# Designs tried in a protein design chat: VHH binders against q9m2c9. Part 5

Target 1, 358 residues: q9m2c9
Amino acid sequence: MACIVEDPQRAGQSNETQIALISGVPDDISKSCLARVPREYHMAMKCVSRRWRDFVCSDEMCDYRNEFNLAESWIYALCRDISGGVFLHMLNPFSSRRSWKRINDYPYIPMREGMGFAVLGKRLFVLGGCGWLEDATDEIYCYDAAMNTWFDVVPPLSTKRCYFACETLDGKIIAIGGLGLNPNAKRTWDIYDPLTRTCKSCSDVNIVPEMEDSFVMDGRIYIRGGVGGSSTAVYSASSGIWERMDDDMASGWRGPAVVVAGDLYVLDQTFGAKLTMWCKDTRMWIHIGKLSQLVMKQPCRLVSIGNSIFVIGKDCSTVVIDVENVRKNKMNGVMVCSSIPKTWDDDIDVISCKSVAI
Short names: E, the ipSAE of ESMFold2; O, the ipSAE of OpenDDE; V2, 0.75 times the mean of E and O plus 0.25 times the DockQ between their complexes.

## First folded at step 1 (VHH)

Design d3 (framework vhh_8dlx_2)
Fold by ESMFold2-Fast, scan of step 1:
Structure d3 (fold): chain B 358 residues (1-358), chain A 121 residues (1-121)
Amino acid sequence: as target 1 above (358 residues)
Amino acid sequence: EVQLVESGGGVVQPGRSLRLSCAASGFTFSSYGMHWVRQAPGKGLEWIGNIYHSGSTFYNPSLKSLVTISRDDSTNTLYLQMNSLRAEDTAIYYCARDYYDSSGYLEFDYWGKGTLVTVSS
């Protein structure tokens, strides 16, 4: 059973293609002006007319905002409540009120574990997973952040996977390893393009069946998995193959990872919560600071926006760390923190977090 | 105790310009978005525009090129510059503090008492 939230402007759709976007102003100039409006007002813009709604929801507007560096990254947390229901929470880090807000539209995603979470442009994808009595699935659910709605029907993955790494690179979703009854899931990676529906499958001995963490840095995909998270590998676009990760770099990957302005940060949760940074110049891990493990409910997820790292706890309580000074002065890192409280009960669990730029 | 006090209204001739001010107190002005709203005699409320805490502005398209919204965070003051005033611009002008909901609609949590602008010869 699907609950469709109707957009009043979309429900009243008619042939408005000949109506001027802004009275007395050419559409080219109007679109340029509208595309420069801050993202927080985009929902209000959708209420002005059906032509404004169509433009705000369009690839044309998103392409313009990306070209002129106007796109704003907002954080989306995929959460599960006590009944197993899945929903999204959103954080606008540029808002005067920095608070987590629940998205009212609900997907009818079955209770699954080991799902992938990926972003392509303005869309969030929930991929794969498995249940107690359900084998690995190929089902995909899509949320459009510009339209603020879930799609009822999305074409499936070509390979059924759970507990796999899920990254985006060069406009495609890359699903790496994982478990499933389909043998092709083991030690393989798939490049999936939802726009062209093309899928390329490859295999490599460095890909482990169960993935724990991954990140993209400098056009390379880094993966970690296996027993105790001890197996690492890196995909290099220049070589086209999976290679061994630098052992010194891999030794410090002891928790969730995030890339900020080309530098790798890891929240080491082995003996408390310590933020560390990989210094490429010296090939050493630098200790930045400590977070209270009693305040941050594990497992934590990391998302970067600009010069800030958002440490999102299991209950959505968030610590914001400004690393601009660390980036400019790697040897004298200073950790500046602020916090964003949770907005609901302790019975909510964060599954995954991603940023979406519009 | 949040307070918003509009000023600068009065009788003005058609074609002239007028600048309205809104003095804010009781909160960190620089952290909030602000709005201008007007109500002409016998009509409903009409949203004029807003200014984000960053200084970015968004205007009602029907009023584009006629108004400019600005702010001075050092003096906790919001401004509305109106140019080429017409008889139909006769209204009570209100400033309001933004309360932005996750649903994407704009809501105002505090309003001023308004200032009357009469455009007549």
Scores: ipSAE 0.000, ipTM 0.114, lowest interface PAE 19.0, mean pLDDT 77

Design d4 (framework vhh_8dlx_2)
Fold by ESMFold2-Fast, scan of step 1:
Parts: structure tokens; sequence; C-alpha cells
Structure d4 (fold): chain B 358 residues (1-358), chain A 121 residues (1-121)
């Protein structure tokens, strides 16, 4: 048996006086009403009754919100502290008082490096990695953002990996290359589907080891790695074929990358910090704006929400860049910046950042 | 005590259809997602699909066109309808209760004892 710790609150009882979600209202209409409540109130809704908690935590809730175009993307930062513990910070970009909040549900994840971080629906996955006392692992941990709870009861990867590319595409997690005890790990990739319990392993002799960065654009996974970030590769998930990256495009990939509305943005850190965009029409990198390198604590992570890029520093301090005008005309745009201070936590490192829509 | 009891198995000819049932007791049936899992002789477990308390279903893509899962909350009964049965469908079929808060995962806290389905001419 798996033992799942339930909230000890009164709502933990299975016997309740209310048998309907909302008294006097059919459940299908009630669910439609509950699905329209802004995400910031979902924690409070879980306290109303067991049936409300169960609905708010369900895939059905997410399905309703997606169908009604009500889903809100919030940012989750996986962090480590000086004690070696891992934990999540969360940011609601729709809040007028934008601030990072620590999630106080600790996973039982050993301190590891080179882990993959991916999102499927309302769930965050932490995959693989290596530690000082262990070689690469195949372990997977899952965090459910609707429940705010960690689970370690998930099928493992088919190959033990660390420092690998990890992306979500077509409802699956694709883990590519990296290091492992098996010397063939760097020549393989896993297609992981937690819904069907399947993990399929493929291989290609020319896969790059020691991945530094990756992104998904136009149904392809772009990977940069190797000595000095000099090697690139493109994986087409639909065909299963590896392609060469455009050399002009690759030459501008000199920092963290993010895709906004189908366009690639890179925070170029070569001579200071400048945001650049790849223009597909002209096949040239264009300068969008400059950020002070002194206020940006490297390494930075990039996350996009709508037409905004969130630049998240090592200490979780964040700069928000609005690129709406650039998206509209694909040329010199007006860059609007705002800032969000770091958390009160000391000596933390941001490992990875992802957006989760609920 | 939680109990799950499968029934409806037996010998069927290739190409025919069969419906399995699972009677649940000892818990509030309509609060849980329910799953069907099978195990062919000498092979591992294969997840067939699940049905949430809302009635929403998810299937193993390899089996989606061949099976239908349904439930009757008034009788605490789970069903698996199988069509176009083939020799490779010969297996012991189990019903299983999903984890309360991670019910979309194919992990279970209670299983039935299973019912044998043999597809043979």
Amino acid sequence: as target 1 above (358 residues)
Amino acid sequence: EVQLVESGGGVVQPGRSLRLSCAASGFTFDDYAMHWVRQAPGKGLEWIGNIYYSGSTFYNPSLKSLVTISRDDSTNTLYLQMNSLRAEDTAIYYCARGLRYFDWLPYFDYWGKGTLVTVSS
C-alpha cells in the first residue's frame, strides 16, 4: 500500500452534510461556476468541503479551465539551499503585488546535479541527476501544482542520466543524451509518457553529451552543449530525425533561450547582457534591449508568460520584460521592464524554472 | 474492508466481444478513479485505462479503439467492454482503485483477485 498523508483539517472527513458541490445547483453547473474562480482563491476553495477540494485537485477542474480559456500560467522555480534541500518558489504574474512565495512541502529528493525539469499539465517533474555518493539516476519525482504536494511514486526513466536535455513536446517528456554509467547514454533519448506508464528509449550515435541549454520551437527540440557550448543539434519529434541547426541561428545562442509566441529570444551575456531575437524572415539576430549585468545574478533562467519574458536570477530576483510590440512587428520594439525582488531566503540557487497553467 | 471482485471472464472466440464487471465495497465508490489492468501469461502488467469519479475516461493508446470503460455509481460497479478480441488479449484482468490524490497515475492501493479471459478457437 502507498501511504499518502492527507490534510489533517476537518475537510479530511469523508462524511459531509453536503452531497452536492453547491446546494440547489446541479453538479455540472456547479463545476462550471467553480472553474471560473481565479487561481489565487483555489487554496481557500480546498477548505470549503471535501468535494470542493477533490474537484479543485482534479484533472476535471483543469479541463474545464482550459475549455473556458481561464487557465493562468504561474512560475515555479526549483531551488536548493545551503542545507542541500530542494524546494519550490512560486510567482503569480497576475498579482498586483508580484512576489515570490516559498512552498513549504519538501520532496525527499537527494541533493543532485544535472537534473531535468519538465511540465505536463498541472504537474512538474524532476528527472535524473547525479550526486557525490551516487552516479546518474533514473528516479523521477512529481509535484502537483493544484494539490501543492510532492509524490515520488512514478515510473523511472529507462536510462540513468544527468546533464541531459529535458523538454516537453506533444504531451510527453523527452530526455536526450547526458552522462551515465552506461556509455551509450549520451547516444540515446527517452520518450517518457507517465499517463500510459511507458518509457521508450531510442538511439543515435551522434548525440551531444553535457547539455547546457535547450528549447522547443516549431515542433523541434534545439540543444546546445559540449565544450564551450560549441555543439548544437535539432531533434524533430514528429519524424524522429536529427537535423543540423542553422549556423547563423546557432552563432547567436550565447546565453539562456526562451520562445515567445513562436519566436526565439536569447539573453546574450557575451559583452554585458542584451536581449536578442532571431528573425526568421531575415535570418538575422536583432537587438531588443540591454540589461545591467550588475542587477542580473548569473546563471539566469528565462520563462515566458504571454508577451512577457521573466528573467530569473540565481537568487530568484526577477526582471520582467514586455516584448508585445516586438512580437507584432518582428523588428525594433519598445522594451518595458519591471522588477520583482528576491525572496528573504539566503544563499539559494535557482536550478530550473517552468510555468504551470491551471 | 475494501474489496474489489471481478467477474465475467471465460473462454471466448476470436473476434467476439466480452464485458467484465467489478463489484466494489468498503469505501465511497464515487469518490475514486478506477482502473483496469491485465497480465498475459509470462508477461508483466499492462494498464488498460481508467475512469474518474466524474465519468471521464483515459485509455492506453494501444487499446483505445478496442475497449470502453464505464461505471455505475448507484451499484458500485466498474465495467470493461472489450471488442474484436484476439489471442493476445488472453490475460488475467484486474480492477484496481486509483490513489486518492494522484488518480491519473497507474498506481493502485487496492486490487481485485482478477478474472481470467482466454481467447481461443
Scores: ipSAE 0.000, ipTM 0.262, lowest interface PAE 12.7, mean pLDDT 78

Design d5 (framework vhh_8dlx_2)
Fold by ESMFold2-Fast, scan of step 1:
Structure d5 (fold): chain B 358 residues (1-358), chain A 119 residues (1-119)
Amino acid sequence: as target 1 above (358 residues)
Amino acid sequence: EVQLVESGGGVVQPGRSLRLSCAASGFTFSSYAMHWVRQAPGKGLEWIGNIYHSGSTFYNPSLKSLVTISRDDSTNTLYLQMNSLRAEDTAIYYCAKSEWDLPYYFDYWGKGTLVTVSS
């Protein structure tokens, strides 16, 4: 949403004249005050004036909020409706009225499968994918969560990919493997660096072609794919080489994964939904608890915020689990958020979920 | 104030080459990545490519063999060299600037220059 009301006075101003953000208050104090406003009111602030809109959308606003420890992580879900249309759903987990909201912005995202979903700073990226009538694509769509708008034009990937691993690490987007008419995509990974604005293409025979899942932990990208999700590999950012995953660790990776406070959690979705944690010290999976199949529609996705795991069902029904309570095998910190619209029919499917801090 | 002024457009025959220029002013040109974008009649925007402050170039794969982007930081000028022009290359060509840390947001655009490829 953009503020459509224009201040006629500002339209006629010279570049030598600066209008104060708040009358009678120095701009540095005004910016400090504006930065302390909760994120849910930022859209309303954009409607006050062009100067407020510009500040709210700026990196300076993000810098103030980070300095004051005010950044709020909101959850963004990439979803598909019954017609195949792709859109973003958003949840403010700090709101007293927790509900999923559809993002109504143009442009239309094409109906594709196997898309990558990544976060860099305040921006969400939808990358690649394919369709029944379309081979793999290199197109990228970028949404800025602070501006609440899609970018007009985004440079594409160097390689057309679908069903690939897509992670962010050290300020870069890393796209690994995937399918396409070009067989080279199966054994390559691209490191897209927004700082240098370059894309490096690398190759390794250990890369599995079709990716099912991935996560980042301790400067490494873990990937799982292939037939039945039986093939795993680890990319080490510090060494730039591919490593073999611990067999004991890999054996327990039987569903979506999330890292919370340096610990790996997996929702094992075989024979119901069971939350497990990988114990690095003992090299064993610890059973934490079971979630009700009556409430959680599979397949579920996981997102972490602080010490909480958000379990997002296929229909966006959400359960919040407190990690501290889980560690003590006490599942007291559970909260359910309903999807919007609520229906008994499968009107939406969640593809991927990410959190964005602003 | 930032200004981007495109030039070099016009009517050109198929198979010919054309060079577009963009004169930049009002900012430190050598510090920013510069982009070329086009819009054909009745179609959406199509990103052509960019050139980083370092001189490294990245192109839309569909156009990579047909275009070359270069810059002259001493004259604050961006160039687009187009070869083997086809009727489908008929479009308004825009020069665009992005922030150093906002590579996907074009904060300034020129007014564009029209290229018509006709026989």
Scores: ipSAE 0.000, ipTM 0.205, lowest interface PAE 16.8, mean pLDDT 76

Design d6 (framework vhh_8dlx_2)
Fold by ESMFold2-Fast, scan of step 1:
Structure d6 (fold): chain B 358 residues (1-358), chain A 121 residues (1-121)
Amino acid sequence: as target 1 above (358 residues)
Amino acid sequence: EVQLVESGGGVVQPGRSLRLSCAASGFTFSDYAMHWVRQAPGKGLEWIGNIYHSGSTFYNPSLKSLVTISRDDSTNTLYLQMNSLRAEDTAIYYCARFGKRGYSYGYFDYWGKGTLVTVSS
């Protein structure tokens, strides 16, 4: 068959058969068609048949979508309620009515402070942390965004850590420094490889102890920590060397940071909230615009998708800033903003945010 | 009316190269992603690769080292360059347009009639 115009959702109505994915269509073309269905329908597709569910949850589906440039980045907010539960909220920025939605499956993650949050492929990882009645942990929890399920067992970190830098680089999760029962934890880092499920520990005297913030840019991990956030460190993956951050660049790092198309943006919160960008060419911070502190509940988290920065407040209220003109011109400009209201859950605090492309 | 017409097929010896063309008409060619798909005798359809309106290309990983897709928006023509042809490459080759039903999804809405490539001695 040479022509395909059928709705993929309709083809799998026979849940109990193991025949073709789409009646009258070869499986390789059916998979190509199913891979092109918008991500918002993927959960419904899992209900059509076992074969559709298995394909939608597969690495093959993700490979097709990545190869076809169809992958949609959705935002996941790791949240904590007053009762001590940890759970995820999700935002589809491609929806006509952008709205935060709670993931209703009960996570079996204890309430902890100073947890790491990282993304690799379609999976979200929650690492480490400590509790009021618990020392730092080495536990790792994994959520698969395509399957919409938490994994039962995940191998732990090599070292128990809380308040550490947690970044993804070169297909691995890197957990740097932090506090723990091991007095040397603050000068070590773990490299966790989820493909092999292995964890390696390293050490260096230049690692700052207690971490406040970190980001990845140009193959380097930038870290800020210590008393008043005054200590910085940079890890260069290509050279394997720890170096000092540019002092002028570090002086402008006064709030949450995000990288958009290779450029660093910081929401400076020292007096109100203003978005600034580090201009590599001039080696200066440029002012982009101000956000009302009355609208955004601090601490804020930043996530980038395309040319947009999502500023996510403590209550999940969100401001979307388009920085395309700034990216092209690298000049002071008027911010273009839109807003997304907070969730219906009144008793939540956002801990961390990441985007997952599926 | 929308038309896609493949050409350049025929009998070729193993190890040689071949370039297929697809002439498009009846729509704004530069606005659409275009795909190459083949069907070997007694087999299902196999996706070869695509080229977006931007010129970005993506290939079936099993075929990536053997094929190159390009387009000429000034002549409304899509190309498939094939190198190091093997007997297993014997198939009918189809040009297909990726039609949009919404921002982030689509389907193959128009296909050519195909051009036969036979790799034999």
Scores: ipSAE 0.000, ipTM 0.104, lowest interface PAE 22.2, mean pLDDT 77

Design d7 (framework vhh_8dlx_2; at its last look DockQ between E and O 0.01; V2 from the best seeds 0.00; counts 0 for: pae E 21.2 > 2, placed apart)
Fold by ESMFold2-Fast, scan of step 1:
Structure d7 (fold): chain B 358 residues (1-358), chain A 119 residues (1-119)
Amino acid sequence: as target 1 above (358 residues)
Amino acid sequence: EVQLVESGGGVVQPGRSLRLSCAASGFTFSSYAMHWVRQAPGKGLEWIGNIYHSGNTFYNPSLKSLVTISRDDSTNTLYLQMNSLRAEDTAIYYCATDLYEGWGSFDYWGKGTLVTVSS
């Protein structure tokens, strides 16, 4: 016995009711409310319901948080343990209890040196690299920081590369130079476009073959490389041309580099550890302060969040420098810093570090 | 099969308005986010904005005052309203589907509709 619906518009329509995201509240208002919850609670929100999990993991959630200017930058360290396992550590700098947390979801990433590490939106990319007995690879791995999961399939680079510069600029990943069995790697760059998942390869004689460091400042990619770090080059995205770096600026680039609020900082470790800043107005390096030699295990990686520089040591032990505060409160040239202890007693190599805003 | 068909392009005078449409078929349109993307001659792709299945819209900040995106789930149609058109708006306009979960790349694209802004 069926009660036949005579209205054709009702015949075959799903009577499946989607449950409200928040009972008694329209979904658009509910999403606005959920987007305002601090990032530290997002994992707990994923446990409330399937609809909350789906929203928290969605690009829509990230778009709301960006629109509301609520995005929080957290630090991700790509690490390799003593057994050769590759994994991510994560640090929430806004937590009252600053502590590194290991992320337990990772694919098997082979032991590779000279990998690129880049961020686009909520996603982290691990690109290229070479193994103990293998040539450079074109493989790309992608981790979604909102979903806390790795993606299974990512289109490769156009060219196999290791020890190359890897930066994000104008919504694209740019992989510059490096080594590989193909000589073209030395003088080429790949532009990876996430909108189309396509990779475009370009070439220029000004590209340094082996990269030591790079940074983005004022719409330009600065690279340093070659034997002993003696060669520099600058790529301008707006013009698509390569230009020469200021020789005075290049002469002070003697360690890890990071950009804070539009200014370049370098940790110079040649005679102890000192933080310096490039002053654009005077075209001179300014001494900011000295770091205690007891606090850092080399090699160090630098990440900036707000006015702070995070100096991340080999073992993930971290020194936090508020550059504005340190400039006001340095005593006898030594910077007063806060520290975040390592999370593991094992020997761990920090490969690269980036911040991801969600 | 998934199909996206843009329409409404053509030659338009500077300062005027134009509305583009995208007819979608072969998938549950109401369940997916939709995007508008354009490509000017000799330039790369430029994201215009999106509209989620919920109706919430997000725009490229440089274009937000000039465009409005809307959808009609009853007709499986996506719209782009453009106001105060300039010569610089001359481009091929594409609609694209977005994945609700996963990679977040555009899985399906229309073939595009050409908009020429000229006097």
Scores: ipSAE 0.007, ipTM 0.488, lowest interface PAE 9.6, mean pLDDT 79
Fold by ESMFold2, look of step 2:
Structure d7 (fold): chain B 358 residues (1-358), chain A 119 residues (1-119)
Amino acid sequence: as target 1 above (358 residues)
Amino acid sequence: EVQLVESGGGVVQPGRSLRLSCAASGFTFSSYAMHWVRQAPGKGLEWIGNIYHSGNTFYNPSLKSLVTISRDDSTNTLYLQMNSLRAEDTAIYYCATDLYEGWGSFDYWGKGTLVTVSS
C-alpha cells in the first residue's frame, strides 16, 4: 500500500457528518490505496465503515481499478440443482486454493428454463425463460457483483421469451429470438438498456429461429440456431443489420464457443472433445488439442480470462486451458490442463457462465 | 445408432383425444431431454414441448392446455397426450432429442407420425 503519504491530517473536517476514509490521509490518496487492494479482500473492506462500503461498491472504485489495469475477473455460473432451483456459483480464479462458492439464494429465482444470462459492468442479468406453470416471461433479475446482492426491481423485457440468444454489445443487452406467446418472437430481438432502464423490440425476417448458441466477436453478435444448428447469422450494432455468417466459419461451430484475445475457439464435441480455433487468414479451423474426458463432465460451458479458457461442466467441474502454452503441454495428443474440483453440491447443471471484472 | 420411432397417429374427430408414442434406442434415454415437434401442411416446424430427465415439462404456450408429455425410462418411451383435438392440430408429429442438451436445436429426429383431425 505505498500510496499513503505523511501529510498533515485532514480528517473529515470539510463536512459535519463526513469522516476521513483513513485517519490522517486525504481522501484522494486513500481511494488510490483502497483501489489497489485485491478483489478477494473487498468483502472485508466493506465491513470497516459505511464510507468504505460505499467506495468499494462504487463506480469510482471500478473506474480507478480499470484505469490502472487492476480489474480482476471472477467467473459466475448460473446453475440449477436437483430440485430445479436456480442459483449462482462464483469462482475466484486468482486464489491459491481455487474453489467454487455458492452465492446466497435470496431472492430465490423461480424455476425457469431457457433463460438468458448476461453481464454488463459489475452486474449479472438473468432474463426471461419459461416456468413450471408459466409460459415465457419477460422478467429480469439483476445481481450486483460489487455489492453482492440482488436488486428488488428490474424493468422487464419488451417481449416474453425463452430459449433465446442473449449477449451484451455496446453497453446494451440483446435478447434475440426464442419462443414465446408472440408467434413472431423467433424473428424479433429486444435491446435492453440498463442505463435508461428501457427496452425496445426490433424485427427482421433474417433472424435465425430457435437459438442454439451465440458469441460476441469484433463488435458483432454471432448466433446459431434452427433444426440441428442449420442456420447462422451475425448482427452488427454499428449498422443495425443482420448478415450471413461466413460459411466456412459456421461449418466448424459444432460446440460451445469462446473468444480469447480476439480469436474464436470452439470445443468440438462431435467426434471426441477437441479444441479448435478459427484462423481468419486461412479461413480454416485449426486443431489445437484433445481434452481428456477423465477431467470433465459434459455438457460444458466456456469462459475466458486472459489467455486461459475455463471449461466448466456438470457440478462446476472445471479444467483450465492456457492457449499460449497448450501445444507444449500435450501428452499423447491430449492437452495437459490444470483442474478445479467440482462443487460440494452434487447434481448441479450449469446453464451458463460469464465473467465479471471488478 | 440413435433411433426414434413415432407411432399412434391416424384420423381422429375434433374434440377427441389421441396418445402418441416414441420408442427410443441407441442412447441413454433416461439422461436426456426429449421433445415433441410438429409440422402442419404447408407450415414450418412448431415446437410442442419437452420433458427433462428430471421429469420437468415445458410447453409451447399456445398448446399448454391441450397436451401432456410424459416418459417411461424403463421402456425408453416418450409419450404425447393430446386432448380436445382441433382441425389445426393436423400435422406430422416428430419426437426429437438434443444429446448436447442445448437450445432448441435437435440432433436426432424420428420420421414422424401423421395425425389428421377431420370432421
Scores: ipSAE 0.000, ipTM 0.122, lowest interface PAE 21.2, mean pLDDT 78
Fold by OpenDDE, look of step 2:
Structure d7 (fold): chain B 358 residues (1-358), chain A 119 residues (1-119)
Amino acid sequence: as target 1 above (358 residues)
Amino acid sequence: EVQLVESGGGVVQPGRSLRLSCAASGFTFSSYAMHWVRQAPGKGLEWIGNIYHSGNTFYNPSLKSLVTISRDDSTNTLYLQMNSLRAEDTAIYYCATDLYEGWGSFDYWGKGTLVTVSS
């Protein structure tokens, strides 16, 4: 019995005289005005009226904000606490108070490991994972950053996966490799299209096992796995195949990676915490700077907003690095960093971090 | 423990002004956004407005001309100034705190204070 979740939005088109969004103002102008309101006030806006709420939560709102270059990126972290519970945390980097906020409990999934985390538009996706009772899952959960709510009615992955790489490419979520009941799953990837609610599964022998990290650069997906991260592969959408990654590039990929303005940065954690950059021209890794372990608790994840790299460690301790200044000021290895304090909660491990622009 | 205590409610005649207060304790008041919400008899909750830690205010457009929200961080007190009160403004008024600006949920609520506007 397909529970036709009746989209509650269709029923109430009663002829209620569409109360103008703003009294005395045409709706198109009102929408334009509302779209210009900073993201920090969007929750308050949703409290004004149902119509305001609906608009603020709409894709139309996002379109307006994108059109006007008003979209603001906030950071979301999928975290695990000491109890094994999984939670979503959010940081507004533009706030003067700069503090992490626990958003919601993970819906109906209290203790999963090896989950994928992806962003598409204004939505966050938590994919797959394994629990005590389940070796791997194909479940997908969606969080809408505009609505500030979880949705559990999302089509599943084609293949049950845990500890897999998860990236977004060309409006699709790519789930790569991982572990599961199917021994061949580690050599497969799924292309999930949320718009069409379809999932395509493919296989390639060059997919590395035991995924540790991944990133997207120049329209290609890079994955690292294997024993000690010794195996790498690159996916090209144009060819549809996975190839071996360049050895020089792979050699410096020794920690969390992030792409900023087309450049690859890696936090090398082999001996301390060193930020390095891949130079495409010289095909060499360049040392940018060293981070103090006092301010950064491993394990760390990276996310970028604009020209800034956010290094997010245990308890969501965060260091912000402006790489633009690093490029401009060939200053002798000193990185200008700002810090964001840890959360109120102790013993939080950051599983993955993504940014959402609304 | 976080506590919010509203005061200043009572019976008032139409056209009069009233100032409500909310005394906050148990948290760093100056660091958090505060909200006013009301509930009229037989009606749902209505958001009135808020004041952020920065002092910036946001109001329900339907009430903006009639209300002013302010805060005194030195005394941990939130205020709601209401002018030109009408019968329709009869409600229980609540103060609430948002521990994260822009989060959109109220973490703590007061017990409320009743305002009755009657001739």
Scores: ipSAE 0.034, ipTM 0.423, lowest interface PAE 3.8, mean pLDDT 84
ESMFold2 (binder alone), look of step 2: mean pLDDT 83; pTM 0.835

Design d8 (framework vhh_8dlx_2)
Fold by ESMFold2-Fast, scan of step 1:
Structure d8 (fold): chain B 358 residues (1-358), chain A 119 residues (1-119)
Amino acid sequence: as target 1 above (358 residues)
Amino acid sequence: EVQLVESGGGVVQPGRSLRLSCAASGFTFDDYAMHWVRQAPGKGLEWIGNIYHSGSTFYNPSLKSLVTISRDDSTNTLYLQMNSLRAEDTAIYYCAKHPYRWGSTFDYWGKGTLVTVSS
């Protein structure tokens, strides 16, 4: 059954083709000019006209901004409140104020355990998961960061899964392993490819049912799962095969991981919070520094933007670490970036964090 | 009915140039952005670039200096100019119509044209 999806760009062409974006200026020049406006003003631009709104929300706008190296990465945190409601918080790391802002969106999103969180272009995807009275699901929810809206219809995963590894690689979302009453989730992976709408369900003995963490580095997907996170594996996209992870590298993977400028960083939360880096040249873990448990509410999430690591605590309190400074003088540039006032957003828990470039 | 037909592929020597064509029919060509994508043997799809109805072009950064995309709306034809061809450019090249929404499936793909870069 074919799904008919409206094209916002096509709608704009049909209804507004004779209206210039900027009076007296060709549309290609106008679009180049509009694309150079900083992201913080994009909401205001959407209020100017329907043609401006359509362009600001379009793939064409994003393509211009990427071409001109103007794309800004903002952080999105998927949060739960005390009532079990799910919503997004957003942080503009380039703002002088650096404060988390709640995105109020009315579409219902079920709170599930073991959900995947992935980014493709300007879109955030929430995938799978399970509930107290629900086996694993194949449902997908999509938020468009340029439109600031949730999509009405998103095709599901081919396999129902929860507590799985979820990564983006080569323009695809890859869902690996997971739990559920459905045995198809175990030791399998699905590739959601938006270009072909294909879902490959493959199996491998290196894929354990329950995944704890994953990351992408140098065209490879690294996974950790099993009892105490003791099982690791590496998928090579170029060869299409699963390999064993370097034992020394695996032994240092004791918390959330993030890749910055091609280097792997791990926040080891085993005894306090310690930032470590995998040195490819020496094949050893380098201790960078310790974070105070008095500053960070665990569990923490990691997001990288440029040469910085954003350590996001359970309450959205954030510490920004400049890895360029840290490589020479550990903990230089460490600062508390943001927190949400307790009287405004009491008892908020961060579920997952991703950056979206627009 | 919607149809996309690629042509211009063949065996070409390293360092030479090649121009591919895509003839479109069955839809209002000048209303849609068009894409070129390729698939090398044993590899996944690789996006080459696109051209919007306005004429704006965007390219895969790895390929930007080596390719040029153009269109002729009067003949409903999309073009891919490739320069300084290398063995790694051996692939089936596909013409695709822009998806209806961001990240959506390309509804209409051509059958592809094979380019082999060999001595």
Scores: ipSAE 0.013, ipTM 0.536, lowest interface PAE 7.2, mean pLDDT 77

